VH-VL binders against q9yh85r1066to1250. Designs and how they scored, part 21

Target 1, 185 residues: q9yh85r1066to1250
Amino acid sequence: ASCIVSGYGHYLTFDGFSFDFQSSCALVLCTTIHGACERSDTFPTFTVTVTAKNEDRDTSLACVVKQVEVEVFNYYIVIHRAYKYTVMINNERLYLPLKLGQGKVNIFAFGFHIVVETDFGLKVVYDWKTFLSVTIPRSFQNLTYGLCGRYNGNPDDDLVAAGGTPRFGVTDFVQSWAKRDTFCR
Short names: E, the ipSAE of ESMFold2; O, the ipSAE of OpenDDE; V2, 0.75 times the mean of E and O plus 0.25 times the DockQ between their complexes.

## First folded at step 7 (VH-VL; framework fv_navenibart)

Design t1 (at its last look DockQ between E and O 0.74; V2 from the best seeds 0.00; counts 0 for: pae E 7.7 > 2, grease 21.3 > 18.9, SAP .514 > .496)
Fold by OpenDDE, look of step 7:
Structure t1 (fold): chain C 185 residues (1-185), chain A 121 residues (1-121), chain B 107 residues (1-107)
Amino acid sequence: as target 1 above (185 residues)
Amino acid sequence: QVQLVQSGAEVKKPGSSVKVSCKASGGTFSSYFMSWVRQAPGQGLEWIGGIIPSFGYANYNAKFQGRVTITVDKSTTTAYMELSSLRSEDTAVYFCARESGKSYYYGMDVWGQGTTVTVSS
Amino acid sequence: DIQMTQSPSSLSASVGDRVTITCKASQSIYSYVAWYQQKPGKAPKFLIYAASSLQSGVPDRFSGSGSGTDFTLTISSLQPEDFATYFCQQSYDSPYTFGQGTKLEIK
């Protein structure tokens, strides 16, 4: 299933729950449940984080994706809007395409999009503007948290706050997944 | 072999719309960025837009924004380009072309045969 | 939009000649340039990306060079089948933009 972040702060969870929210805070889109990766080597842990920036466009406030972070295996991958066709891997900027861990992570760009793929089926697509998608295999059902939801086939319980707290309003939900930052709102 | 096969020639009146198709065969449809490029008679190449088939997310040349719609039918591995409010200046050969970033080559490596669209009163 | 200024617009040459086509970008596109060959009535054919390896099936006599704003396509020894129109294209930023083309004709 795919979780979608699109322009102007539109979110679509794995289970199809849609909500709107504008924030400049770094937000956890998807992270695996602690211990979930202990099941099998096919269920490694990962975290996808998005940082947006509010920009005025015409008469609307647009949310532009400024930065995408992918933590998977031993790699901390940072994709920044300002540095197209490059990524930071563990604080080192590298040019695309890239194969990490002998193919465990594959990063490439085409058609103004960057793609991060893993051998277990994680796929992150980002256009360096307003479009971001996170795709994970069905094997990760019920194993995720974050703004993308639980991936359990039930969109009604997708608003699970950090820490496993049940349903909140959208604002509280999103804020719970924001990384601490005194400057973001 | 990988092929892109486009629909046939079109003759349209000004103000009307045209929808050109591009069927992909012989490869993975969703793993490529599908572009539409046109070429007016005796002129150069102009990129119209493109789409990621797996998501249906399209990018457009601002020049055509509002007049062009690019879509895909994954079940038939076919991409579409619809151009509305046609004018004489839209007379051109329209190409679909795919791009993959998995290689170290960045470019449109497979092209359709082209579709001639003629706009005349 | 990034403009690609290609030169010359036309060129006459003989078989065996060394041919050079240049493309200048209105801003730095690093190495994100592609070259195409087009023959009359046919779709463009992808030749080479930047200064890297050629597309499969493209003869070694074709080569690319350049970075930043200035790029060059070189045919080391022109063959009869090379007479065509050539285009450069930037693939760095949306929208994709092409040079106006260089028509290579037989002298």
Scores: ipSAE 0.769, ipTM 0.895, lowest interface PAE 0.8, mean pLDDT 92
Fold by ESMFold2, look of step 7:
Structure t1 (fold): chain C 185 residues (1-185), chain A 121 residues (1-121), chain B 107 residues (1-107)
Amino acid sequence: as target 1 above (185 residues)
Amino acid sequence: QVQLVQSGAEVKKPGSSVKVSCKASGGTFSSYFMSWVRQAPGQGLEWIGGIIPSFGYANYNAKFQGRVTITVDKSTTTAYMELSSLRSEDTAVYFCARESGKSYYYGMDVWGQGTTVTVSS
Amino acid sequence: DIQMTQSPSSLSASVGDRVTITCKASQSIYSYVAWYQQKPGKAPKFLIYAASSLQSGVPDRFSGSGSGTDFTLTISSLQPEDFATYFCQQSYDSPYTFGQGTKLEIK
């Protein structure tokens, strides 16, 4: 299943629910970690976070994906559009391609895109501009939270706020998945 | 073993549209980055756009001003390029080409034979 | 758009000559450059990727070099089958763009 972020703050969840929201906050798209005490030893844990910004101040309405963060295994991966074809891995900037942990994580170019793949099937595709896709295997059904929803075939329950409480309204939903930040709204 | 076979030549009137097909065989179609490139008579190569079949995501050269649509049919492993509002300067040979999704360094390593599109009154 | 400027636009040479074709990008594109050979009426043939890596099946007389903005295709000893048009292409950013081509003709 794939979850998509596209230009002008358009989101499509794993279950096919779509919504629009524009934010400059770092937002959790997809995580298997719902509360620190709920980490699983049975499945790999990961979190994918997106940060968007308006790149043009001259009355432009364009919205770009500025940064993508992938936390997986013991790697904290930061992909920033200003530094194309490089990534930050645990605070060290490295050039593509990369094979981490004997193939646990592979990071490479594909067309105009960067791809992060893991050995358990997480795939993150980012075009350095406006398109971001997160793909996870079927084995993660009912195991994910975030703006990409629950991956359970029911789009009506995709709007689960951080902390597990169902919420109504796109604004509250999105803000509940915002990372705490001095510059966030 | 990868092969790209394109549809046959087309003769069109200005203002009409054309849809060119590109049938892929061999390899894993969903892992391709499929591009369309044209070449006017006696001219160089011009990239029209491309698509990632696994996502259905298409990227276009802005020069074509929203006149182009690139799609795929994964069940038939076929890519399509439709160009509308045809002008005489759209007369060209249209190529499809692929780049392997797992090749970190490749450009367009497999090309179709080309489809001649002639736009005349 | 990233502009790719080739030099020369045409070149006359004899069998056995060493020839060099250059390509300059309007901004840094690292090593995201490919080179193609095209004969009249044919689709382009892929020669070089990542600026310097030789595609499988391409003769060793072809080589590529460069990074950043300046790139070079070299044919070390020209053969009769090498007379064609050559294109560079950047794959760093959308849209893909090609150099205008270099026609390599027999003297």
Scores: ipSAE 0.041, ipTM 0.633, lowest interface PAE 7.7, mean pLDDT 81
ESMFold2 (binder alone), look of step 7: mean pLDDT 90; pTM 0.930

Design t2 (at its last look DockQ between E and O 0.04; V2 from the best seeds 0.00; counts 0 for: pae E 6.4 > 2, grease 19.3 > 18.9, placed apart)
Fold by OpenDDE, look of step 7:
Structure t2 (fold): chain C 185 residues (1-185), chain A 121 residues (1-121), chain B 107 residues (1-107)
Amino acid sequence: as target 1 above (185 residues)
Amino acid sequence: QVQLVQSGAEVKKPGSSVKVSCKASGGTFSSYFMSWVRQAPGQGLEWIGGIIPSFGYANYNAKFQGRVTITVDKSTTTAYMELSSLRSEDTAVYFCARESGSRYYYGMDVWGQGTTVTVSS
Amino acid sequence: DIQMTQSPSSLSASVGDRVTITCKASQSIYSYVAWYQQKPGKAPKFLIYAASSLQSGVPDRFSGSGSGTDFTLTISSLQPEDFATYFCQQSYSSPYTFGQGTKLEIK
């Protein structure tokens, strides 16, 4: 399933719940639940974080994706809008295409999009502008937290706050997944 | 084998619109970047725009912004390019071409056969 | 937009000749260049990306080189079927842009 962030702060969860929110805060889109299954020792974990920026366009306010962070395996991957066709891997700027961990992580571009793929099926697509998608395999059903929801086929429980509250208002929900940042709004 | 089959030739009046189709078969449709490229008679290639079918998110050449719309029908694995407010300068062969999204190379590796669009009074 | 200046616009050569086509980008595009072959009445055919792997079915006599702003396509030994128009293309930034083309004619 895919979780989508687009243009003017539009979000679509794995389970198809849609909501709108504009924030310049770093937001956790998707993070895995540790120990959630019997395969916890070998089951891959990851976290995808998005940072947007509000920009005025004519009479409309656009939400531009400024930065995407992917934590997977032992790699901290940062994709920044200002540095197209490059990424930071553990604080080192590298040019695409990249193969990390002997193929565990592949980072490449096609069209005007960067793609981060893992050998277990995580796929992040970002256009360095307004579009971001996170795709995960079915094996991660019920194993995710974040703005993208629980991926359990039930969109009604997608508004689960970071504190574990199963149902929340959109504003409080989104804010609960915001990383601490005094400059974000 | 993977192929792109485009709609037939079009003859249009200035000010009208044309919509060209590109049917993909023989492979995955959604995972590619589908571009539209045109070529005026005796001229070079000009990129119009592209779209990722799985998302329906299109990128446009600013030269055509506001005049071109690129869409897809995933159920029929068909991409569309609609160009409005046609002018004589839009007379060209229009190609659809997919980009593989390969980790190893970047390029439009599969092309449609082209659609001739003629704009004349 | 990134301009791709291709040279020469045309050239005549004989079978067996070594041919080199150049493409210059208005700014650095690193290695994000592709080359295409087009024959009359046909769609362009993808040849090679930068200096990396050739598209399947493309003869080894075709090779690419260059980085930054200057790129070259080389045909080591021209064959009869190689007479066509060649285009370079940058895929570094939107919009994609092509060179003007090089028409390779038989001498």
Scores: ipSAE 0.267, ipTM 0.754, lowest interface PAE 1.9, mean pLDDT 89
Fold by ESMFold2, look of step 7:
Structure t2 (fold): chain C 185 residues (1-185), chain A 121 residues (1-121), chain B 107 residues (1-107)
Amino acid sequence: as target 1 above (185 residues)
Amino acid sequence: QVQLVQSGAEVKKPGSSVKVSCKASGGTFSSYFMSWVRQAPGQGLEWIGGIIPSFGYANYNAKFQGRVTITVDKSTTTAYMELSSLRSEDTAVYFCARESGSRYYYGMDVWGQGTTVTVSS
Amino acid sequence: DIQMTQSPSSLSASVGDRVTITCKASQSIYSYVAWYQQKPGKAPKFLIYAASSLQSGVPDRFSGSGSGTDFTLTISSLQPEDFATYFCQQSYSSPYTFGQGTKLEIK
């Protein structure tokens, strides 16, 4: 199943529900970690976070994906559009291609894209500009949370907020998955 | 066919409370986003709040926060809205309405018949 | 809160006329707009969702358009049963908000 972020702040969840929102905050797109008791030894854990930048205040104009963060295994991977063909791995900038953990994570260029893929089937594809895709295998059905939804074939529950409580309104749902900090309040 | 049937008209004194029910039939009740909307005589529509039955979580328009309680009974597929500390300005028709399926965030497609609440001294 | 400004507040028209009603949001709400018809003493009737999609059973003389902040409901040839009050509504952000309504009266 694939979850897609495209220009102008468009999102498509694993179950095919679409919504629109523009924010410069880092947003949790897909995570297997939701609350303390959601950590498990039985499956790999990961979090994919996207940070967008609006090139103009007009919401009808292009919204670029500035940064993609992938946390998987013990790797914190940061992909920033200003530093093409490199990535930060645990705060160290490295050139592509990369094979981490004897192939547990592979990071490489393919066409106009950077690809991050793992041995368990997580695949993140980013075009350094406006397109981001997160693909997960069927084995992660009902195991994911975030803006990409639950991946359970039911679009009715895709809108679960970070506290496990759905919200009326797209804005409130998206903001519940925002990583807030000093620069993004 | 999805249908929403509301409780009957109420006449209340200022300072009291009112509890309006909305019985849903058809479809999967747990997947409804159920809203409450009111309309004062000759006026427009005002969203009060809503509830998602599968989670029991209510959302409120801040204008009514502290005076309104929205609940659901999944076993009877019924939503309730209780408004307290009634004032004459609360005289209105109160509607329940739902959104569900692929139409989440695109509008309320089914409405109850409305419940007239009159607040008079 | 997102304000929905509806125009005009009332208008008079004859059977067979083309009528347009506009609704402007205080910020971009993409296509998260619905339109409703309401007759006196009745609940609103759902007409248009997602700015431009017709609800099942709604006559094709009704159409909606717009995206972002500016939205239009059009009735291409008025029928006697179309004289009512019309509301736009946004569902992009809580609280949901409605336009103030447009009363469509027989001329």
Scores: ipSAE 0.072, ipTM 0.655, lowest interface PAE 6.4, mean pLDDT 82
ESMFold2 (binder alone), look of step 7: mean pLDDT 90; pTM 0.929

## First folded at step 9 (VH-VL; framework fv_navenibart)

Design u1 (at its last look DockQ between E and O 0.60; V2 from the best seeds 0.00; counts 0 for: pae E 4.1 > 2)
Fold by OpenDDE, look of step 10:
Structure u1 (fold): chain C 185 residues (1-185), chain A 121 residues (1-121), chain B 107 residues (1-107)
Amino acid sequence: as target 1 above (185 residues)
Amino acid sequence: QVQLVQSGAEVKKPGSSVKVSCKASGGTFSSYFMSWVRQAPGQGLEWIGGIIPSFGYANYNAKFQGRVTITVDKSTTTAYMELSSLRSEDTAVYFCARESGKSYSYGMDVWGQGTTVTVSS
Amino acid sequence: DIQMTQSPSSLSASVGDRVTITCKASQSIDSYVAWYQQKPGKAPKFLIYAASSLQSGVPDRFSGSGSGTDFTLTISSLQPEDFATYFCQQSYDSPYTFGQGTKLEIK
């Protein structure tokens, strides 16, 4: 299934729950549930994080994806809007295409999109603008949470905060997945 | 061995629509960016738009925004381009072409044979 | 949109000649340029990306160079089958844009 982030802060979870939110904070879209995947030899852990920025140009207010972060295996991958066709791998700037871990991670660009894909089926697509997609295989059902929801076929329980506690409001839900730093309190 | 085969020539009236197909065979389909490019008689190449078949997400040249729709049928590995409100200026040969970024080569490496679209009253 | 200004629009040359075609981008596009060859009644043929990626089946007499805004396609020794129209294309930003083309004719 795919989770979609689009302009104006539109989110679509794996299970089809739609909500809107605008934040400049780094937000966890999806991450493997602690303790669930770590015990499995079959399912690697990963985290996808998005940072958006509000832009007001000409006639429209758009929420632009500024940065995408992918943590998988021993790689910290950073894709920044300002550096098209390049990525940061563990704090090193590299040009595409890239194969990491003898093919465990494949990063390439085409058609104005960058793609990060893994050998276990994680796929991140980003257009350096307003479109971001995260795709995970069905084998990860009930093994992930974040803004992309629980991925269990039920959109009604997608509002689960970090730590696994259900939330009743979108604002509280989204804020629970925000990475706190100097610019995001 | 990979090839793109396009639908046949079209003759259309102004104001009508045309839908051109592009069938991919001999390789993967979903992992490529499928572009549509046209060429008016004796003129250069103009990019219309493109789509990633696996996502169905299309990008368009703003020049054609609102008049063009690019879609795919993954089951038949076929891409489509529909252009509406046709004008005489839309008379051209329309090409589909695939692009992959998995290698250090950014370009359209496989092209369809082209579809001639003639718009005349 | 990024404009690709290709030059010359046409040129005549003889077999064995060294031929150079240039393409200038309206802004820096790093190395994201592709070159195509097109013969009458045929679809464009992908030749080379930037300065390094020569497509399979393309003779090594073809080469690309340049970065930033200025790019060049070079045919070191023109062969009879090389007479065609050539196009540059930028893939740095949407929309893809092409040069006007260079028609290479036999002298």
Scores: ipSAE 0.672, ipTM 0.868, lowest interface PAE 0.9, mean pLDDT 92
Fold by ESMFold2, look of step 9:
Structure u1 (fold): chain C 185 residues (1-185), chain A 121 residues (1-121), chain B 107 residues (1-107)
Amino acid sequence: as target 1 above (185 residues)
Amino acid sequence: QVQLVQSGAEVKKPGSSVKVSCKASGGTFSSYFMSWVRQAPGQGLEWIGGIIPSFGYANYNAKFQGRVTITVDKSTTTAYMELSSLRSEDTAVYFCARESGKSYSYGMDVWGQGTTVTVSS
Amino acid sequence: DIQMTQSPSSLSASVGDRVTITCKASQSIDSYVAWYQQKPGKAPKFLIYAASSLQSGVPDRFSGSGSGTDFTLTISSLQPEDFATYFCQQSYDSPYTFGQGTKLEIK
């Protein structure tokens, strides 16, 4: 299953629910960590976070994916559009291609995209502009939360907030998955 | 190993559309980035756009935005390019080409044989 | 769009000559350059990727170099079968763009 972020703040969940939202905050797109200290030793844990921004050039229509963060296997991977074909890995900037942990995580160019793949089937594809996809295997059904939803075959229950409480509107749902910082209140 | 076989030549009238096919064999189709490139008579190469088969995501050269549609049929491992509102300057040989993420080569390493499209009244 | 400018537009050379073709990008593209050979009536053939990496099956008389904005394709000892047009292509950003081509004629 794939979850897609596209230009103008368009989101499509694993179960096919679509919504639109624009935010300056970093947003949790897909995570296997729900609630405090919840983990599974049977399956790898990961979090994918996206930060979008309106394009500052002379266009009023562009909404770019500025930054993608992938946390997996004790790797904290930051991909920022300003630094194409490099990534930050645990605060060190490295050039593609990369094999981490003897292939646990592979990071490489594919066409004009960057790809992050893990040995358990997580795949993140980002075009450095407006397109981001997250793909996970079926073994993660009912194990994921975030803007990409629950991956349970029901698009109508994808709007589960970070605290576990269903939200009745897209704005509340998205804001519950926002990471607050100095730039984002 | 990998082969790309394109549909045959087309003769079209101005204002019509053309749809060129590109069938892939000998590899894993979902592993490709499939591009379309054209070459007008006596001219260089021009990238039209490309598609990632696993996502159905197409990226287009802005020059062709609004006139071109690139699609894929994963069940037949075939990519398509449809160009509408044809003009005489669209007369060219149209190539499909693939870039493989599995090889890390970062280039179009397999090309179709080309499809000649002639636009004339 | 990133413009790729090739030099020269054409050249003539003899068998055994060393031939150099250059390609200049309108902005830095690191090493995301490919080189292709095209004979009349045929699809391009992939020669070099990542500016300097030789594609499998390509004779080792072909080599590439460069990073940033300036790139070079070199044929160390020209053979009769090397008569063709050569193109550079940037793969750094969409849209992919090609140089205008260099026609290599064997004297």
Scores: ipSAE 0.328, ipTM 0.734, lowest interface PAE 3.8, mean pLDDT 83
ESMFold2 (binder alone), look of step 9: mean pLDDT 90; pTM 0.929
OpenDDE, look of step 9: ipSAE 0.639; ipTM 0.856
ESMFold2, look of step 10: ipSAE 0.253; ipTM 0.702
ESMFold2 (binder alone), look of step 10: mean pLDDT 90; pTM 0.930

Design u2 (at its last look DockQ between E and O 0.35; V2 from the best seeds 0.00; counts 0 for: pae E 6.2 > 2)
Fold by OpenDDE, look of step 9:
Structure u2 (fold): chain C 185 residues (1-185), chain A 121 residues (1-121), chain B 107 residues (1-107)
Amino acid sequence: as target 1 above (185 residues)
Amino acid sequence: QVQLVQSGAEVKKPGSSVKVSCKASGYTFSSYFMSWVRQAPGQGLEWIGGIIPSFGYANYNAKFQGRVTITVDKSTTTAYMELSSLRSEDTAVYFCARESGKSYSYGMDVWGQGTTVTVSS
Amino acid sequence: DIQMTQSPSSLSASVGDRVTITCKASQSIDSYVAWYQQKPGKAPKFLIYAASSLQSGVPDRFSGSGSGTDFTLTISSLQPEDFATYFCQQSYDSPYTFGQGTKLEIK
């Protein structure tokens, strides 16, 4: 299933729940990390984080994706809008295409998109603008948390806050997944 | 053999629409970005848009936004470009072309033979 | 949009000549430039990407150079089959844009 971020802060969860939210904070889209969600030791762990911003202070209300972070295996992958066709891998900037861990992670450009693929089926697609998608295999059902939801076929329980707490409204839900600092809201 | 085979020439009236097809064969269809490029008589090349066949996400040149739709049929490995509200200025040869980003070479390495679209009253 | 300004628009040369075609981008595009050859009534043919990736089947007399905003296609020794129109193209950002073309004619 795919989780999609697009346009003016539009979100579509794995289970098809849609909501709108604009934030400049780094937001956890999907995570399987122990402590952040109910982890299964039988599956690889990963975290996808998105940071958005307003495109134009004066003329546009469009919310663009500024940065995408992918944590998988021992790699911290940072994709920044300002540095097209490059990525930061553990704080080192590298040009595409890249194969990490003997092919466990493949990063390449596809048209106007960057694609991050793993050998277990995680796929992140980002166009360095407003479109971001996260695709995971069915085997991860009920193993995910974040803005993309639980991936359990039930969109009604997608608004689960960090730590597995009960559902909130959209604002509280999104804010619970924000990596807050003094520079974001 | 890798090839892209496009549909035949079209003659259209202003205001009508045209849909050009591009049949891909000889390679993994989903592994290449499919672009559409046109060339007016005696003119240069103009990129219309492109699509990621694997999940059908299309990018468009803003110049054509709202008038063009690019789609694919993965079962037949065929890409389509539909242009509506045709104008005389849309008279051109339309090409499909594939591109892969899984290498250090970024270019359209295989092209269709072109489809002539003539718009006239 | 990124503008690709190609020069010259036309060029007359003889077999054996060294030919240089230039393309200037309106902004830095790193090395994301492709060059194409087009003959009348035919689709463009992919020649080379940037400075290092010559397309399979393309003679080594073709070469590319440049980075940032200035790019060059060079034919070291012009052959009869090389008379055609050449285009540069940036693949750095959407939309893809092409130079206006250089028509290479027989002197």
Scores: ipSAE 0.501, ipTM 0.822, lowest interface PAE 1.4, mean pLDDT 91
Fold by ESMFold2, look of step 9:
Structure u2 (fold): chain C 185 residues (1-185), chain A 121 residues (1-121), chain B 107 residues (1-107)
Amino acid sequence: as target 1 above (185 residues)
Amino acid sequence: QVQLVQSGAEVKKPGSSVKVSCKASGYTFSSYFMSWVRQAPGQGLEWIGGIIPSFGYANYNAKFQGRVTITVDKSTTTAYMELSSLRSEDTAVYFCARESGKSYSYGMDVWGQGTTVTVSS
Amino acid sequence: DIQMTQSPSSLSASVGDRVTITCKASQSIDSYVAWYQQKPGKAPKFLIYAASSLQSGVPDRFSGSGSGTDFTLTISSLQPEDFATYFCQQSYDSPYTFGQGTKLEIK
């Protein structure tokens, strides 16, 4: 299943729910970490976070995906649009391609895209501009939260806030997954 | 030995669709980004979109979003571009083209021969 | 989208002449520029990548230069087979975009 972020703040969840929202905050797109309830330890944990920049060039609002963060295994991966064909890995900037942990994580350029690929099937594709795709295998059904929804075949319950309660108001949903700081609200 | 061979010319009515094929040979198909580019008569080149064959991910020029679908069949090393809701301004030569390198996008080093699509009533 | 503007739109020259074609990007694109040659009824032929690197099998009378926003293709001594249309293309951001072309004609 794939979750898509596109220009103008368009989101398509794993289950096919579509919504629009524009924020300059870092937003948790997909995570396997949620709530106080224990989870199975049989699957790798990860978090994908996206940060957008709102460009007010006319009467339409355009968002550029400025930064993508992937946290998986012991790697904290930061992909920033200003530094094409490089990534930060645990605070060290490195040139592509990269093979981490004997192939547990592979990061490479493919055409004008950067691809992050893990041995368990997480795939993140980013075009350095407006398009971001997160793909996970079917084995992660009911294991994911965030702006990409629950991946349970039901688009009607995709809007689960970070506190674990369903939301049908897009603004409250998105803000619950935001990593706020002094530069975003 | 690297080559891209496209399907033959087509004449279509407005409102119909066309699917152009591009058979790749002489290289590792899944390792290179495949683009589709068109050229209307007497006009310049316009990128339609492209696909990562190993991953099946397609990226499209927004001008064509919603009307174009790019796919691959890895078993036959063939890429496809389908354009729907055809209009007379879609009359053009359609090319498939391979990216020049495995790691970075520096341009398109191998092109198909082109497929002429004519949209007329 | 990044706009690529070529100059001139057409050019007349004689065999043996040196010609220069320019391409200007609407924003900085580092060196992510390719140049192509196209003859009527044919697919484009890849000439230059990374602004200045010559593709394998391309004669050394072709050269490219530039970085940032301003790029140049130079043909040092024209041959009869060089009369064609030339395009620049940026590969910095999606969508890929091409210059409008420069038609090089025999005088």
Scores: ipSAE 0.090, ipTM 0.654, lowest interface PAE 6.2, mean pLDDT 82
ESMFold2 (binder alone), look of step 9: mean pLDDT 91; pTM 0.940

